# VHH binders against Endoribonuclease YbeY (ybeY): the designs that were tried, part 6

Target 1, 156 residues: Endoribonuclease YbeY (ybeY), of Chlorobium chlorochromatii (q3are0)
Amino acid sequence: MSLELCNSTRQAIPNKRLLQAIRMVVQGEGYEIATITGVYCGNRMSQRINRDYLNHDYPTDTITFCYSEGKAIEGEFYISLDVIRCNARHFNVTFEEELLRVTIHSALHLTGMNDYLPEERVAMQAKEDYYLQLLKTQKSISPQKSTDNAIFSCNS

## First folded at step 20 (VHH)

Design x4 (from v1 with G53S)
Fold by ESMFold2, fold request of step 21:
Order: structure tokens, then sequence, then C-alpha cells
Structure x4 (fold): chain B 156 residues (1-156), chain A 125 residues (1-125)
């Protein structure tokens, strides 16, 4: 089991809350973690990944690689903090709230949830709202001891 | 290490049938989406069919829909392609591939991770 976050930018992010969000989604949807790597990056990396893998040349808020489909999740996601900042302003929410929402969105994709059809988009948004609210309820939880050693920066 | 080995190719007449098999090892087969892709002489790769890890969801290229059936046996770590009503344009090297989904925006793309060496299918009189 490995859950690792990597930040390739100088923007501070709430590592403990992000890890908590991913674990809550995976467990709440009835899955287990084999390996998950979350990369928080800028528009340059997001744009390069979109160009190289997806045949378009602009950044997206997240790109999620779902390597496996079984109960034990193997995958990666890449979130552009530049897009998160832009979207937070557009949606009139804080940077942290938007970052948590997009992280939850990526984790839901890792569990196999789609958002292509309109009905799927509604279901995805409902799950995002559910887990965001659950995180608020658990704001005072105790710090994790063992999982914290899986946090490191991409820039290191 | 991941290994995929196709078998079952050969020479058949138009209207005939073949069943391709792919033996998988080096990974937990039942956790992965799989695909058959083919390459006709002088052409690029064409995705023929794909199947979810459970086997519950399948997709087919329009050119083979109704004639080909993808299936898997997770207990035997084997992927299959039943090919009926074969046509000369089905002549190609057929590859077994492990694939995964990349989600971006509100859409997705299926990406080929690993493929086998392929098996030749020739449909000719």
Amino acid sequence: as target 1 above (156 residues)
Amino acid sequence: QVQLQESGGGLVQPGGSLRLSCAASGFTFSNYRMSWVRQAPGKGLEVVSEISSSGDSTKYADSVKGRFTISRDNAKNTLYLQMNSLKPEDTAVYYCARVYIIYYGNTYKVHMDVRGPGTQVTVSS
C-alpha cells in the first residue's frame, strides 16, 4: 500500500487534508489503495501531459490515470494549481476548497466513476459535495502517524 | 514482469472463423482492462475491441461489431477474441493489450500500456 503526494510548485498545499480526502473517498466507495501518486503541478506540466497523451495543447484542472479497475486501486493524478487558482476565483470559493474538490474528483475517477454523460456529471458533483462536507465534520481528527512519511515534494 | 502471449492466428477463407487467445502473466489480470488491437499491412493500429476487468462492459469497432466477440476468463488469466464471418479486410497482426483509462475534463481516453508480440490472421481464398 502506498499513497504519496508530490508538489512540483512553490505553492503551499494542505498535505494532511489532501491525504485524508483521498483515503475517505477510496474507503467510502468500497475500495483499497494499492498505489496512488498525486502530483500537484503548474500549467506547463499539465499542458505537456495533455499534448503528449490526449492530443490537445492546453492545461486541465486534473488528469487522472486509472491503471487498474479492481478493488485495489493503482493510479496517478496530476492537478494544475494554476487552473485551481483560476477556477477558485471563477466559482467564488477559496483555493483550498477548490483544491480539495478537484482532489476528491480525481479520487472518484480512480474508483471508476465517470463524468462524461450529464447524469454522470450530476452524480460526480453530488459525491464531491458529500465528501467535502464529510471533511468539514472530521476537521478535528487526530494527526496520522504512519501515512505522513509518504508525503514528499516533487521538487526535492 | 508483464507478459502477454497471443495464439490462434492462421490462414482462413472468407466467411470462416478463428478464436484468438492471449495468456497473461506477471500482473493481477482480473484488475485490468484489456483490448485487442490490429495492424493491417501498411496501416496503423486499429482498436478492435476492449473489455472491462470484470468482463461486464465491452466495446467494438464498427468494422467488427456483430462478427467479433471479446471475452475473458479471469480464473485462467486469458483474454479471447472470437472472430466470425471473417473478411479479407480483417487480415492483420492481432495484438493483445493491457489498457487503462485517462480521465481529463469531462471525458476520457483509453491508452495502451503493454502489448504482446501479436499473431497473424490472414483471410484469403
Scores: ipSAE 0.750, ipTM 0.842, lowest interface PAE 0.6, mean pLDDT 89
Fold by OpenDDE, fold request of step 21:
Structure x4 (fold): chain B 156 residues (1-156), chain A 125 residues (1-125)
Amino acid sequence: as target 1 above (156 residues)
Amino acid sequence: QVQLQESGGGLVQPGGSLRLSCAASGFTFSNYRMSWVRQAPGKGLEVVSEISSSGDSTKYADSVKGRFTISRDNAKNTLYLQMNSLKPEDTAVYYCARVYIIYYGNTYKVHMDVRGPGTQVTVSS
């Protein structure tokens, strides 16, 4: 299995906590990681992805590609740190909290969770809250294989 | 390398039946939602049927409901399409396709990233 995070920006992000969040969600929802790539980027990249795949020429907080449907998760997501920053200010929360929330959100999508319907949104938000709280209570992070702790910088 | 290969197409009379197969390789077949799509002459791609990774959920286009049955054998990495009561309007190249979902905002979009070369189905008297 492989869990990798890529940061295409110069902004520092809580890599270990993000990895922990993803693992926690995947495991908590009863899934396994086959291959997950999380890309943290700026608005430019977000907008490009949004344009190319969704015909939306604007940046967004997260775009999640869920390839698999089975128990072994294959997928990737793109989170704009610029949008996260704006959202954090808007919602009066810390950047880190919003970043973790959106990461958890993306991870939940990778498990096949939908939020299309209003009731699904409520349910998903509840799960986000749950995992955020759970993450806050975590005192230590268990070491994982090198491939599961990978954080790298990417140019695009 | 991810590959899909359709087979089982051919010429059949109206009311006849065909069984299409799709052999998958290069990926964990059982982990993916799959679909059959077709392209008739002068028409665009049409989703014919879809099946969940486990096979527990299936979807059909209205045009084929009650006549076509999608199934899969994950142990054999094979997707099937049983086509009964075939009609001339079913004439098309049939493709199997791997399905994935893109989530954005509070919605999602279904995509297909891989298809085979297709198999010709011709329904004619």
Scores: ipSAE 0.781, ipTM 0.904, lowest interface PAE 0.4, mean pLDDT 93
Fold by ESMFold2, last read:
Structure x4 (fold): chain B 156 residues (1-156), chain A 125 residues (1-125)
Amino acid sequence: as target 1 above (156 residues)
Amino acid sequence: QVQLQESGGGLVQPGGSLRLSCAASGFTFSNYRMSWVRQAPGKGLEVVSEISSSGDSTKYADSVKGRFTISRDNAKNTLYLQMNSLKPEDTAVYYCARVYIIYYGNTYKVHMDVRGPGTQVTVSS
């Protein structure tokens, strides 16, 4: 198993809380981690990925690649910190609060949750709220394995 | 090394049936979403059908609904496409593909990760 976060920007991010959030979502939804890579990047990389994979030329807050559909998750996500900052201002929340919400959103997608239909969007937002609140009120349920803490700067 | 190999194509008369098979190896077949994609002469690729890793969810292009059935046997690492009531417009090379979902914004795209070499289906008198 591996869970790794990469930060390709100079913006500091709360890596420990981000790792905790991902693990809480995966375990809370009844899944396991085979491999998850989270990349925190700027608009340039986000726009490039959208252009190359999704055939449109603008950045998005997150792009989530769900490689597998089994109980052991294989996937990656790319979050634009530039979009997070703009959205945090728009929603009148802190940068960290928006970043945690979007990270939880990406993790929920990795568990197979959709948000295309209006009812699915409501359900997704409810789960986001649930895990954000759980993160505020609950620490680790068990001792965390040291090999699960991966904090890097990306080489891109 | 992921390998996908289609078989079962051929020449068939309008109204006839064919069953395509795709043998998969080099990966844990039961963990992945799969698809049949076709390319008619001079046309782009068209997604014909998709099936979830468990087989419990399927999707079809409007042009084939009610005539084609996608299925999988995870114990045999094999994907199938049963094609009934074939029409000349179904003439194409049919590809077996491993696919995955990319979520972005409030939408998603099914991305073709790997495909086989294809099998020719020709519907003609």
Scores: ipSAE 0.761, ipTM 0.846, lowest interface PAE 0.6, mean pLDDT 89
Fold by OpenDDE, last read:
Structure x4 (fold): chain B 156 residues (1-156), chain A 125 residues (1-125)
Amino acid sequence: as target 1 above (156 residues)
Amino acid sequence: QVQLQESGGGLVQPGGSLRLSCAASGFTFSNYRMSWVRQAPGKGLEVVSEISSSGDSTKYADSVKGRFTISRDNAKNTLYLQMNSLKPEDTAVYYCARVYIIYYGNTYKVHMDVRGPGTQVTVSS
């Protein structure tokens, strides 16, 4: 079992909170982590992945690779911090909040949740809101403790 | 290392039957959706059938509905394709493939990342 985050940028991100968010979602949805790798990158890497796998030659906020369907989650996601920053400004929220939201979004996809249909999108957004609030509540109540955390630097 | 190996292909008369097998190794087979795909001479890859990780859901191409049955034995790490009422147009190399999903925006894409070397199925009188 491994949960690993990789940051290919020079920008600092709230690693502990991101890890906590992923764990909260996975556990909250009734799943276990087998292997999850979260990659936080810039537009260049995002666009490359989007081009290579989806034939879209532009950056996007997140691309999530969901390998498994069972209770043991195997997957990866790639989040562009550049897009997150832009979105945060657009939505009038903090960078951190948007980053956590999109991370939670990706984690929800890893559990098999879809947002293809309008009603599914509404449901997924509700889940995002729920876990964001939960994360805020936990932060205020007790210090964050995490086990089996692995943070890596990666190349773009 | 993820590996898939197909078997069970051969020459058969129209109306005949074959049962293909696919042995999987190097990954947790029971966690993955699997698919059979085929490639006929001069044609592209066609998805023949798909089965969920648990085996609870299956999908078939219209061209094989009612004739082919996909199944799996997770304890044996094996995927199967029962092919009945075979037709000359079923002649192709058949591959088993591991399937995963890519989520982006408000959509998703089904992708196959690994296939075996394939097994030849020839339907001819």
Scores: ipSAE 0.769, ipTM 0.898, lowest interface PAE 0.4, mean pLDDT 93
Fold by OpenDDE, last read:
Structure x4 (fold): chain B 156 residues (1-156), chain A 125 residues (1-125)
Amino acid sequence: as target 1 above (156 residues)
Amino acid sequence: QVQLQESGGGLVQPGGSLRLSCAASGFTFSNYRMSWVRQAPGKGLEVVSEISSSGDSTKYADSVKGRFTISRDNAKNTLYLQMNSLKPEDTAVYYCARVYIIYYGNTYKVHMDVRGPGTQVTVSS
């Protein structure tokens, strides 16, 4: 079991809270972590990934690669901090709150949850709200498991 | 290292049958959706069939529905394709492929990240 977060930017992010959010979602949805890599990057990297894999030549808030279908989650996600910052301003919320929301969103996708249909989007948003609220009420962060790594600088 | 290896291809007459196998290694096979794809001469890659990680859900191309059956044995890390009532138009290299999904916005895209070297299936009189 491995959960790793990578920050390719110089911007500080709430590392422990992000890890907690991912664990909370995975556990809450009845799954376990096999291998998850979260990459927090800028618009340049986001756009590159979007272009290369989806043929969209623009940055986006998150791109989630869900490899597994079973209960042991294997996946990756790429979140643009630049887009998060823009969205936070637009929605009149803090950068941290928006970042956590999008991280939770990506984690939900990793569990197989989708938002293709309007009703599915509503359901997913409700889940996001639930986990965000749950995270806010928790004063203590669960100890990091030995297999989980803290935020490190991305090499690419 | 993730590896897939197809076998069971060959030459058969129209109306004949073949059973393809795919041996998987280097990853947790039971966690992944799997697919059979084929490429005929001068044509692009075509998805033939897909099966969920548990085996409870299957999909087929219209061209093979009722003739082909996809299955899996997770204990043996093996994917199968039973091909009956074969036609000349089924002639192709058949590949086993691991499937994953990319979520973006409110949509998704299905991808294959690993496939084997393929096995040749030739249907001819």
Scores: ipSAE 0.781, ipTM 0.903, lowest interface PAE 0.4, mean pLDDT 93
Fold by ESMFold2, fold request of step 21:
Structure x4 (fold): chain B 156 residues (1-156), chain A 125 residues (1-125)
Amino acid sequence: as target 1 above (156 residues)
Amino acid sequence: QVQLQESGGGLVQPGGSLRLSCAASGFTFSNYRMSWVRQAPGKGLEVVSEISSSGDSTKYADSVKGRFTISRDNAKNTLYLQMNSLKPEDTAVYYCARVYIIYYGNTYKVHMDVRGPGTQVTVSS
């Protein structure tokens, strides 16, 4: 099992809370982590991925690759911190709150949740709110030995 | 890292049979939905068949139903395509692909991840 976060930007992000959020979502939805890579990047990388895979030339807040099917999740997500910052201002929420919400959103996609239909969007939002609330009440995990690997910085 | 290697193609008469293999490495094969896709000269990719990660669910293009059988051996990390009653229109390069979902915005795309060199199947007299 491997959970790795990579930040290709100079923007500080709450690494421990992000890891906690991902684990909470995966476990809460009844799944296990085989391999998850989370990349926190800028608009240039987000735009490149959208162009290369999705045939459009603008950045998005997140792009989530759900590779596996079944209970052992293999996947990746790419979150543009530039989009997060802009959206946080637009929605009048903190950068950290928006970042955690989008990270939870990506993790929910990794568990197979869609948000294409209006009712699916409502369900996704409800799950995001649920996990955000749980994260607020969660105590930091005590130091322990772990077999998963967390990477907090990368070059892009 | 991810490697897909197709084999088993060749020249065959109409009505003949071939069995294609795809050797997989660099990923946990048993976790992935897989597909055979083909490309005739000058044409785009056509999805021929798909199989779930466990092997218990399969789909086929109408053009091959009843003639082709997709299967997998998760212990050997190998995907197969048994092709019977071959027709000239089956002539193509055949590729295996990983099948996965890319979520973006509030929509998604089913992606066919073709990595290997393919194997040529030629059906002619």
Scores: ipSAE 0.659, ipTM 0.819, lowest interface PAE 1.0, mean pLDDT 88

